# VHH binders against q3afa8: the designs that were tried, part 27

Target 1, 265 residues: q3afa8
Amino acid sequence: MDKASLGIGIFDSGVGGVTVLKELINLLPGENFYYLGDTAHVPYGSKSKEELLILGDAIIRFFLKLGVKMVVFACNTSSAITLPILKERYPVLMEGMLEPLRKNMPAKAKVGVLATEATVKSGLYQKKLMETNKFQEVYMIACPQYVPLIEKGIVSGKEVEEATREYFEPLLKEEVRDVVLGCTHYPFLTETIQKLYPKIQVIDPAAYVAREVYRKLKENKLLGENGGKVQFYVTGDEKSLKNLGSLYLGYNIDRVQKIDLEVIV
Key: E = the ipSAE of ESMFold2; O = the ipSAE of OpenDDE; V2 = 0.75 times the mean of E and O plus 0.25 times the DockQ between their complexes.

## First folded at step 13 (VHH; framework vhh_nb_b201)

Design s6 (at its last look DockQ between E and O 0.88; V2 from the best seeds 0.80)
Fold by ESMFold2, look of step 13:
Structure s6 (fold): chain B 265 residues (1-265), chain A 126 residues (1-126)
Amino acid sequence: as target 1 above (265 residues)
Amino acid sequence: QVQLQESGGGLVQAGGSLRLSCAASGFTFSSYAMGWYRQAPGKEREFVATITSGGSTYYADSVKGRFTISRDNAKNTVYLQMNSLKPEDTAVYYCARVAVFTYYGSTVYPESFDYWGQGTQVTVSS
């Protein structure tokens, strides 16, 4: 019955959300987490707004059945497109990728953002950045090849390097030196990006998200004390979560429960 | 207070030339990208040309090779030189401060999110 003892639901289309989960575990060791990778429906970056809303609705209902005090949209596409709508439908606290970024990003004359096509098309990511008055020129790069490659465990080598060279071409032309990872999958590519472009500062907003989650829980008197457990769920294939997710977290993900989302059209 | 004021529009015969100017004030002009957009009757507003703070230029395919964007940072002014004008170029032309450059592969979409001028009419007769 104590809301502070409820868990925190975290979702992504696949393995990408573990990059946010890692920061949350480090900052909030007293909390329990439920991680859902919607691997049956990855990638989200090519889906319509209507499809994303249907999936997001099902995911939040799943988390509510588990007992959560907060849902973290560890997917930049869902954060940009669905969070503003879904927060009006449900009585649970929500946090996404955009608000923490806009609050915590330092001022830069030029900034690049790597993002999914859906995130870019939404216009909401750009709007949140421009509201800060911190940037004079923002370069948004749609990166449709990245999530599919990452979900297959391909985070280095020729295929990724060729895609990265294409995506970075305009950034190099305009001498952009600060690049935000505008998708929670993209931190898996940091080593490859740094190998190709050692002078570029890569910015991962996951730490900003963890800080904002902490602030919201504290502000609402919902900080937990006796947690530290993480439960993993997928809707489809679990391979990338167990393999790449375990590597990123630094420990073995040995138990993953497969579930079917209750989709309502 | 940011202000953008266009001038130089008018009526011109097909094949002719026209030079638009946009005087800017209220911000550090040299630090920002500037651009031109246009809107024909019954059509949506469309991108024409932009020039970044570093001097890089981008053009819509429909005007490439005919239009030239330039800037004079000492005068806080951006220009659009329009040559070989066609009746299809008839529109209200707007000066804007450009802040976002969106890339889908090789295609770029420069966008303004904050400041626009009042517009100047360009009419090209056949």
Scores: ipSAE 0.712, ipTM 0.872, lowest interface PAE 0.5, mean pLDDT 91
Fold by OpenDDE, look of step 13:
Structure s6 (fold): chain B 265 residues (1-265), chain A 126 residues (1-126)
Amino acid sequence: as target 1 above (265 residues)
Amino acid sequence: QVQLQESGGGLVQAGGSLRLSCAASGFTFSSYAMGWYRQAPGKEREFVATITSGGSTYYADSVKGRFTISRDNAKNTVYLQMNSLKPEDTAVYYCARVAVFTYYGSTVYPESFDYWGQGTQVTVSS
């Protein structure tokens, strides 16, 4: 069996991962993708490591059953917590949200990071960034308003702008010019952010992820021309994926298959 | 190699003043935020004050209005002016690079991850 003919699995706890999917499709148009939104078990940020591992194992097994040559953790929480463990458990290439950025992002004196409260509170993101020695000052901004607004389809307008002004105040004060989107939902707000702050370099980790995925596949001779099909899966509600996913990808997601991971967490 | 060396500590009576200095070397001082932490016997190390590379300052609530952090980039030195000292200010004071500033609304949490000085003892007698 030609392993290069297999697809690439992408998972997130919800719809945010479609921002990563889009970048992957753009860079790898010949690859088939299986997108899994684990909507039955959101949010991931409040779960224990043990719970996340149970879910992670089930998700990897699901993808392996489908036949994949790589799994992309399009979830910051899973990337930080479970990916390092799961990559040792299963004989499949894996990639997450943080390592491609850490590896390839250019050095900057100052960097801002917009992230969820859970991500910021964990301390893992900023720690990992600092370990690179690429930054002298990291400004972590908790953005609790963003995900709720995005999930409602509100990605522009007064409410988002007001929140953005609030979050960027400390960044502007410190003359930060590079801002990382530390949540997979946040690319939905890129246009709004750029409109408000055209001089700020908005950095989407998804672009780094896509390039790293390409690099790994190429290195392992796993690049394929397989038709560029995308299949969508969810474990719970599909509404958010259909609506917001369609909006972001620029085409209608008509078919979403519901699956059961057969886990209790 | 990065080096931080504190000085200026000592014994002082309550209500008195001390000025701590931290001499830095081995890195581009002006590019980094600097801070002061302290640790009392039997207690965890706690944040006291920080100053960003841009000159913004933040203080622990317990020292606001009494302590002032400043820096002289030409001398690669960060200072902590401590006025109106109290017995509860007694601790070993450490100088550090501050690398991360976390913002939760109006609250700022500074964190150091890498380099610390050896500390200087400050004792405030009643």
Scores: ipSAE 0.846, ipTM 0.942, lowest interface PAE 0.4, mean pLDDT 94
ESMFold2 (binder alone), look of step 13: mean pLDDT 82; pTM 0.821

## First folded at step 14 (VHH; framework vhh_nb_b201)

Design t1 (at its last look DockQ between E and O 0.86; V2 from the best seeds 0.78)
Fold by ESMFold2, look of step 14:
Structure t1 (fold): chain B 265 residues (1-265), chain A 126 residues (1-126)
Amino acid sequence: as target 1 above (265 residues)
Amino acid sequence: QVQLQESGGGLVQAGGSLRLSCAASGFTFSSYAMGWYRQAPGKEREFVATITSGGSTYYADSVKGRFTISRDNAKNTVYLQMNSLKPEDTAVYYCARVAVFTYYGSRIYPEAFDYWGQGTQVTVSS
């Protein structure tokens, strides 16, 4: 039984996690990935901590049945709220969106963060950023319109631009030039954001996540040359994953397996 | 060593005015947001006003229009001008270094963490 031959589980509430998957495939081309979009329960950004824990628990158990050496929380909401708790329930290696950002982001006087309401309300994201001592002023912007629009395939045009202008208004007033995409869906909006605000440096933590996954696998002697296969799963609608996901990854997602999570209350 | 020292508190009659000062040292004052918080006996500490490093100001609803926050970067000092004082303004007022500004639509929640002054008492008599 060779643990290095096991796969890597990646989950998000929907299509957003493919932005992390892309970076993982690029850095770890020999590893096998299981991608789960929990589309029956999207959006996560409006859910309670209790709801997110129940879903996260079911998702980890699903991955354990598939045989994984690591679970990547490719959802900023889940990473901030549930990962610290679920890590104590399961011995499998875990990585999320927040700790890689904290470790790898350069020091800046001012930083903006676009995030879901649940991420912002948790208070944990802000606290963890400030604990780094890398930032003097952190501007957290709750962006409740973004994930629903993205999951409907709306990543450009007037509705997205109007929401973006609203969210960026305080960042512009305070002359914030570095803005973190604090949700794995938000890289789908990078072109729209850059069109509106070409002077702003948009920071996608996904590359940092891939680096930390690599480091953890290496340190635990779990790196493998395992074929480089990716299997896709959803719990509900698969349209955004097949359409936007394929476009972002640069290849066609032709087979998606629909599953039901085994939720335990 | 970050040091924040409030002054200017005291006893004042309702309708009166006070100006609080907070002298800062041990850090590059002009690069940080500063704020005022207050705590009445038996109540939790609450936000009063903040001023960002860039000079933007934000106020709690209970003091908006009556209080004005300002800063003098040459003197490393933040001020709170308190006009039209009411008995409910009675509290210990704390100067703080504000680090996080959280936006929910039009609402803003300024947060301070580890850098607080010792406080100055403001008492507003009926």
Scores: ipSAE 0.744, ipTM 0.890, lowest interface PAE 0.5, mean pLDDT 91
Fold by OpenDDE, fold request of step 15:
Structure t1 (fold): chain B 265 residues (1-265), chain A 126 residues (1-126)
Amino acid sequence: as target 1 above (265 residues)
Amino acid sequence: QVQLQESGGGLVQAGGSLRLSCAASGFTFSSYAMGWYRQAPGKEREFVATITSGGSTYYADSVKGRFTISRDNAKNTVYLQMNSLKPEDTAVYYCARVAVFTYYGSRIYPEAFDYWGQGTQVTVSS
């Protein structure tokens, strides 16, 4: 079997990963995708490393059974915590949210990062950015209001704008011009943010992820030629994926297959 | 090679004042935030004050109104003016590059990342 004809697995704890999927589809039209939302175990940010690894193993095994040539961790938490371990355990190409960005983002004196409280508290994101020596000052902004609003389908209007103004206050004070979306949900707010702050460069890591995926596939002679299909899977509730995912992708997600992860403890 | 060297520490009576200096070399000083931290015996190192490359200043609650951080980019030096000193201020004071600023609403947490000075002892007697 031509390994290049195999699909690419993408997983997240929920709907946020569709923002990554969108970028991958745009850059890699010759590929087929399997999207897995692990909605039965959300949120990931509150879980221990051990718990995340158990889930990660189960997820990788799931994709391997489907037959994939690559797995994309469209989850910042998993990218930071479990990806470095899992990539050594399984003979499949893997990519996450953080490495493509930190590797390829141009150097800036100042950078802002919008992220969840859990991501910010972990300290891993800012640590990895600083290790690149590309930045002199990193401004980490916890944005606890964003995910709840987005999950309700609120991506514009007064509530989002007010929250955004609050979060950007320190960034403006320090004349930060580059702001990274450190959560896969946050690209839902890109238009709203840009309207408020047209001079700010909003950076979506998903674009970097897509380019890195392309690079790895090309390097390994695994680029597909006859793709364009997307299959959706969930482990729990499918509502968010169907509603918000459809909204972001610009087409209706009608078919979602529910699966059970084979967890080995 | 990046170097940070503190000076100005010493023994002072309660209510007195000290001015600490930190001389920096080996990097573009004006492009970095600088800060002061301190560590008392048996305690963890704690944040005291920071000044961004843009000139914004932040202080720990325990030193607000008493300490002032400033910088002279022409001299590659950051200063800490300490007034109204208390015995509780007794510690080794460290200069550092401050690289990460974490914001939780109105709360700010500055963090050093890579380079620290050797520290200077400040002792405040009763």
Scores: ipSAE 0.850, ipTM 0.940, lowest interface PAE 0.4, mean pLDDT 95
ESMFold2 (binder alone), look of step 14: mean pLDDT 84; pTM 0.844
OpenDDE, look of step 14: ipSAE 0.835; ipTM 0.942
ESMFold2, fold request of step 15: ipSAE 0.727, 0.720, 0.734; ipTM 0.886, 0.890, 0.890
ESMFold2 (binder alone), fold request of step 15: mean pLDDT 81, 82, 82; pTM 0.824, 0.824, 0.827
OpenDDE, fold request of step 15: ipSAE 0.843, 0.846; ipTM 0.939, 0.940
ESMFold2, look of step 16: ipSAE 0.716; ipTM 0.877
ESMFold2 (binder alone), look of step 16: mean pLDDT 84; pTM 0.838
OpenDDE, look of step 16: ipSAE 0.826; ipTM 0.941
ESMFold2, look of step 18: ipSAE 0.683; ipTM 0.880
ESMFold2 (binder alone), look of step 18: mean pLDDT 83; pTM 0.840
OpenDDE, look of step 18: ipSAE 0.836; ipTM 0.944

Design t2 (at its last look DockQ between E and O 0.92; V2 from the best seeds 0.81)
Fold by OpenDDE, look of step 14:
Order: sequence, then structure tokens, then C-alpha cells
Structure t2 (fold): chain B 265 residues (1-265), chain A 126 residues (1-126)
Amino acid sequence: as target 1 above (265 residues)
Amino acid sequence: QVQLQESGGGLVQAGGSLRLSCAASGFTFSSYAMGWYRQAPGKEREFVATITSGGSTYYADSVKGRFTISRDNAKNTVYLQMNSLKPEDTAVYYCARVAIFTYYGSRVYPEAFDYWGQGTQVTVSS
């Protein structure tokens, strides 16, 4: 089989990764995708590096068995912590959420970042942004209300707007005009955020990821021509993926296959 | 080359005042947040005060109401006015560029990223 005919693996701890999948489908219609939600082990933010590596190894092995030419880490935690290690362990192309943004995002004096508490506490995201020398000031905002609302299917209305107003207060005070969505769930709120703050440029890293994936595939002569299929996998509950994933992708996810990663935790 | 040079430290009695200055060079001063940190003997370096490029100020709880941070962009200088000094304020005070502001609920955590001064000694006697 022509290596270019192989699929692309995408994984997240949950449903957030579908926002990345959507961008990849849009930009790469000739590709087949395997989406894995590791719902049995969510959340990733509370896990140790060692635990995340064990899960990461199992996930990559899973994709390799399926036959993939590339693995996309559609998880900010895994992108920051395990991707740098795992890319050295396996002979498959890999991409994450952070590096495409770092490499390709234009320089700004100020940048805001909306992220989970875990991401904010790790300090890795803001540090990596600063290492690019593209920014003089980074405003990192913990957004603990977002993921719970999104998981309930609440992506608009009073609750989301109130939370958003709270989180954007410091950004407005400092006249920040560029805001990065530092969680793969947060693109569900893009319309709501944009409605409240039309002058703010909302930056979804998923767009950068898709472009970088395209670039890497092209450089390696691995672009597919006859794709268009998406297969969904979960390690635990499938409800969130079926409901929220369908909502975001604009079509019904009817088939989800449950798998066992054979992880000894 | 980025340079930060502190001055204004010294010995002062409890209840007294000092004004620290930090002269900056080698970068566009007005585009960066600046801050002060301090380190007492045997203790870790701690945040004291910061001022953003936009002029917003933040203070450690221990110095709120007593210390005031300000800046003069025309002189590329950041200042720390220290009033009502206490023996507990004794430390080496460092000037730094502050690049990261983390908001967690109602709390703000400023972080220096790259450049520090050599520090100036502040001693408050009882």
C-alpha cells in the first residue's frame, strides 16, 4: 500500500479534539482520519508526566496498528508534555497544538491566552510563547467555567456570556486585541466570544495545526488523494463525542468504536 | 544588549522611606512591563511590584499600601517608592522585565521571564 494512502490519527482526552479534526477535514479532503477520544482517562491535566507517557505510548501503538502516516496530538497537555518525548520514540510524523502556533503566529506586542486551570498552572504554555520573542506581554487567563459548560452543550447564552465577560476583563483593561484559544474545547465558544467582542481577533490554534500538517505531508510526498473517511474511537464513554462532536462537525456521528488501550495504570 | 541597573538602596530605620530606581537600556522600554522582586537571606526570591506597559500596577500583599511602583518612559526608568519600611523588608531588591501575567480568579501572578538587574541592598533596622 502506498504510504500516502494511509490515514491520519488524531487523539484527545475527550471531545475537544473534534475542533482540530474539523479544520483538518476542511483543509485536507483527500485524507482519511482516525479520531480517538481517550474518555476513559480524562482529564489529562491532573495526570503525572509518567502517566501521560504511558497513555501516549499506548495511543501511538494503537494508531500504528491501524496504519497511519501521521499522528496529531489534538490535546494541549499532551502537546506540551509528551509529544517532545514520543516523537523521538516512534518513526511516524507527529504534530501538536503548540508548535504550529509558535512558528506561524504573527508577532504582537500583547497576546491573551484562554486556557484551562491545569494548562495555566503548568506554566509551560506561556513560557513557550515567550520563547518565540514574538510577544512583550502574555496575559494568561484561567477559564474554569468553560469546559463544564461546553460538555453540557452550553455554548451560548447568559452563563457563557457572563463567564466570558469575567475572563476578558483583564484583557480589555490592558488593551489586548489578540486572544488565543488555549484549549481544544474553546472553539465551541468562538461565535459567542466574537459576538461579545467583535474587535478582538480570536485565534484558533487548530487552523495553524492543519496548515502545518498539510505542509509536512506535502514535504514528505504523503498527501492523500482518495480520502474523505472518518472513523471514531473511544476508550470510555461515547456520549460526549456523539453529541458534541456531531454538533460541531455538522453531521451525526453514528458509529463510535470502543477500544481498549491495554494500559496498565 | 539588555541591561538593568538598580540604585537607591541603603540602610534605613524602621518607619523610614527609600526610593529605588532601575535604569534600563538595550530594548524598547515603553513596550515592556517592569517589576521589582526581592530576596532575603535564606529565602526565595519573591514578587514585590509590577507595572505593565499600559500602566497597570500590581503589588504583593505584604507591601500593598506602603510601596508604589512607577515608570518614566522618557528616562527608561522604573521606580519603587518604599514607605513605612519594616525590618521584614530587608532584602536585595532586583529589577526585572515582567512578561507573563497569569490570572487565576481574582489573583494575578506576574512573572519575570528573561532579564534581571544585579540588585540593590535594602536594610531596615529596628
Scores: ipSAE 0.842, ipTM 0.946, lowest interface PAE 0.3, mean pLDDT 94
Fold by ESMFold2, look of step 14:
Structure t2 (fold): chain B 265 residues (1-265), chain A 126 residues (1-126)
Amino acid sequence: as target 1 above (265 residues)
Amino acid sequence: QVQLQESGGGLVQAGGSLRLSCAASGFTFSSYAMGWYRQAPGKEREFVATITSGGSTYYADSVKGRFTISRDNAKNTVYLQMNSLKPEDTAVYYCARVAIFTYYGSRVYPEAFDYWGQGTQVTVSS
């Protein structure tokens, strides 16, 4: 039984996990990936803990049937709420969005976070950052213009730059130099942000996730050598994955398989 | 061990002034945002004013123009100068360490996370 040849399962409620997938493909070109967007049950941010556990349990069982050595929770809500519980239920390696950020961010007096209004209102991102004891002042910026612009394919130009200047104004005033992309869509905007503010360190948690996945696989002697394949799955609509996902990855996602999760109540 | 101790409260006639002080210890005061919150009888605690480690100030709309927050890092003290006091300013005023600044457009919502003072009563007679 060569566990190192098993794949890596990655899930999100939708397309956002593609930003994590891209970092994983770049860092781990010898691995096979199974990407699941749970689009039949999006959005996750409004669901109860009980609902999220039922879905997360079904997703892990789906990945185990496919043959995985690790499951990546590419969803901030699932990472905060379900990963600690599901980790105790299954022996498979797990990684989420928040622990890699905690481990890899150095202590800083100030940090900025760009996030959706829903993420900000949930309070979950703020809580995880403050639990680190690494930051004295956290600046959470709700960015309602970003997702609509990105979904229209607008990731550069005047409209994005104007929105970005608005969102960054308080960060510049408070001399914040480290800014976290707290939404899976926002990595599409990294080049525009870096063009406008070259002295700001833009931090995509996806890069930290990939680093921690690599470290866990290496430490457990599970690094693969015969991979490079990605299989895509959805539980509902596939349009966002094919459109935004293809744009971000730089090639067309040709095949997406629709599945039904086996939920157990 | 973090300690925050308010002083300067009391009874004052409407239109009058008070200056609250909050002495802080147990942490590097100059590295943290500090703020004032208040709780009137029968109401939840509400934000009044904050000053960041860099000196930026933010005020609730109800006190803007009348209250001024300031800090003296050499004395580890944050102050709230309250002018033109109204009966609706009557409350227990709490000093707090402020850690989270949430922006929705131009509005900011400063939140204390971990440490509060014991409070000082301010009573404004009609």
Scores: ipSAE 0.718, ipTM 0.892, lowest interface PAE 0.5, mean pLDDT 89
ESMFold2 (binder alone), look of step 14: mean pLDDT 83; pTM 0.835

Design t3 (at its last look DockQ between E and O 0.89; V2 from the best seeds 0.80)
Fold by OpenDDE, look of step 14:
Structure t3 (fold): chain B 265 residues (1-265), chain A 126 residues (1-126)
Amino acid sequence: as target 1 above (265 residues)
Amino acid sequence: QVQLQESGGGLVQAGGSLRLSCAASGFTFSSYAMGWYRQAPGKEREFVATITSGGSTYYADSVKGRFTISRDNAKNTVYLQMNSLKPEDTAVYYCARVAVFVYYGSRVYPEAFDYWGQGTQVTVSS
């Protein structure tokens, strides 16, 4: 079987990864995708490195059994912590949320980053950004209200707007004009954010990820031609993926397969 | 090469004042946030004050109302005016280039310092 005909694996701890899937589908219509939401073990941000590696190994093995030519880490936590290790353990192309952004985002004097508390507390995201020498000042904003609202399907209205005004206050004071969405859930709020702040450049890392995936596949002569299928998998509850995933993708997710990673966490 | 050099430290009586200076070189000073930290014997280094490139200032609770951070971009220098000094302020004071500001609600935490000065000793006697 032609290796180029193999699918692309995408995983996240939950539904946030569908925002990355959307960008990949748009840019790579000739590819087949396997999406895995590890909903049995969410959230990833509170887990140890060792625990995340155990889960990561199991996930990669799962995708390899399916037959993939590439695995996309559609999770900021895994991209920062486990991807650098796992890429050395397995002979499959891998990509995450952080490196495409780091490599391709233009230099700015100031940049804002909206992220979860866990991401901000880890310090890894801002560290990696600063290593590029593209920024003089990075403003990390913990956004604890966003994920709970998004998970409830609340992506517009008073609650989201109030939270957004709170989070953007320091960014406006410092005259920040470029704001990175540092969580894969946050693209659900792009429209709301842009309505409130039309002069702010909202940067979704998913677009960079998609372009980098395309580049890597092309360079390796692995671009598919007869794809267009998406298969969804979960390790736990499927409700969030079916509801919010359908909303974001613009079509109904009718079939979700429950799998067991066979790990003890 | 980035260089930071502190000056202005010394011995002062409680209630007295000192003004610290930090001369910077090797980078576009006006484009970066600067800050002051201090470390007392047997204690961890702690944040004192920071000033952004835009001129916003933040202070540790322990020094609010007593210390003032400022900068002169033409001289590539950041200052720390210390008034109403207390014995508890005794420490080695370090100048740093500040790169990251973390916001948790109303709380601000500067971090990700890539360059530090050698420090200047401040001693406040009772």
Scores: ipSAE 0.831, ipTM 0.935, lowest interface PAE 0.4, mean pLDDT 94
Fold by ESMFold2, look of step 14:
Structure t3 (fold): chain B 265 residues (1-265), chain A 126 residues (1-126)
Amino acid sequence: as target 1 above (265 residues)
Amino acid sequence: QVQLQESGGGLVQAGGSLRLSCAASGFTFSSYAMGWYRQAPGKEREFVATITSGGSTYYADSVKGRFTISRDNAKNTVYLQMNSLKPEDTAVYYCARVAVFVYYGSRVYPEAFDYWGQGTQVTVSS
């Protein structure tokens, strides 16, 4: 009956949410986490709003069965498109990628954002940034090649470098020096980006997300003390999570449970 | 607080030229992108041209090669030089502050966000 001892559900379309999970583990070592990669339906960046809502609804119901006090949308696409709607359907606390960015991003004259097509097309990421009055020129770059490459474990080499040069061409033209990783997969590419463009500051919002999760749990008197466990779930292939996810987290993910989402249409 | 005032509109014959000006105040002009949009009777506003704070320019396909956007930061003014005018260019032309540039590959979609002028009428007679 102690709600503070309930876990925190974290989801992404694939391995990308591990970049948020790492920051959460570091900041909240007393919490239990349930990580779900919806690998049967990756990538989310090409899906419709209707499909994303159906999947998001199923994911939240899965987490509620496990017993969570909070759901973290560790997917920029889902955060932009589905979180505002799903928040109204469920009494569980929720946090995503956009509000922490809005609250914590420092003022810059120009900022670039690498994001999925769905995130860019939604218009919601741009709107959140402009509402801050912190930026004079915002450059939103749709990056449809990135998530598929990352989910195959391809985070360096010719294929990634060619895609990165294409995406950065307009940023270089406009002399943009600060670039936000607007997808939770993109931190896997930070080394490649920095090798190609060492003068560009790469900004990963994952730390901002962890801060806001902590703040919400504290304000609601839900901080846990005796946790520290992480359980991993996928809906399809687990290869990327076990390989790339383990490397990023710095420990082996040896147990991943495959589940089927209960989709209601 | 931000003020944008267009001028230079009027009646011109097809094939003629016209230069629009937009005087800006209430913000640090040199730090912002500026643009021109237009609205013909019974139609929605459409993008015409944008110039970034760094001087890069972008144009709608319908005006490429005929219109030129420029800026004078010392005078806080953005200009639209319109050549080879057609009756289809007849519209109210609005100066706007542009803040967002969306890229899908090589295609760019500049977005005017908050601040617009009152507009200046351009009428191109056949």
Scores: ipSAE 0.716, ipTM 0.863, lowest interface PAE 0.5, mean pLDDT 91
ESMFold2 (binder alone), look of step 14: mean pLDDT 84; pTM 0.834

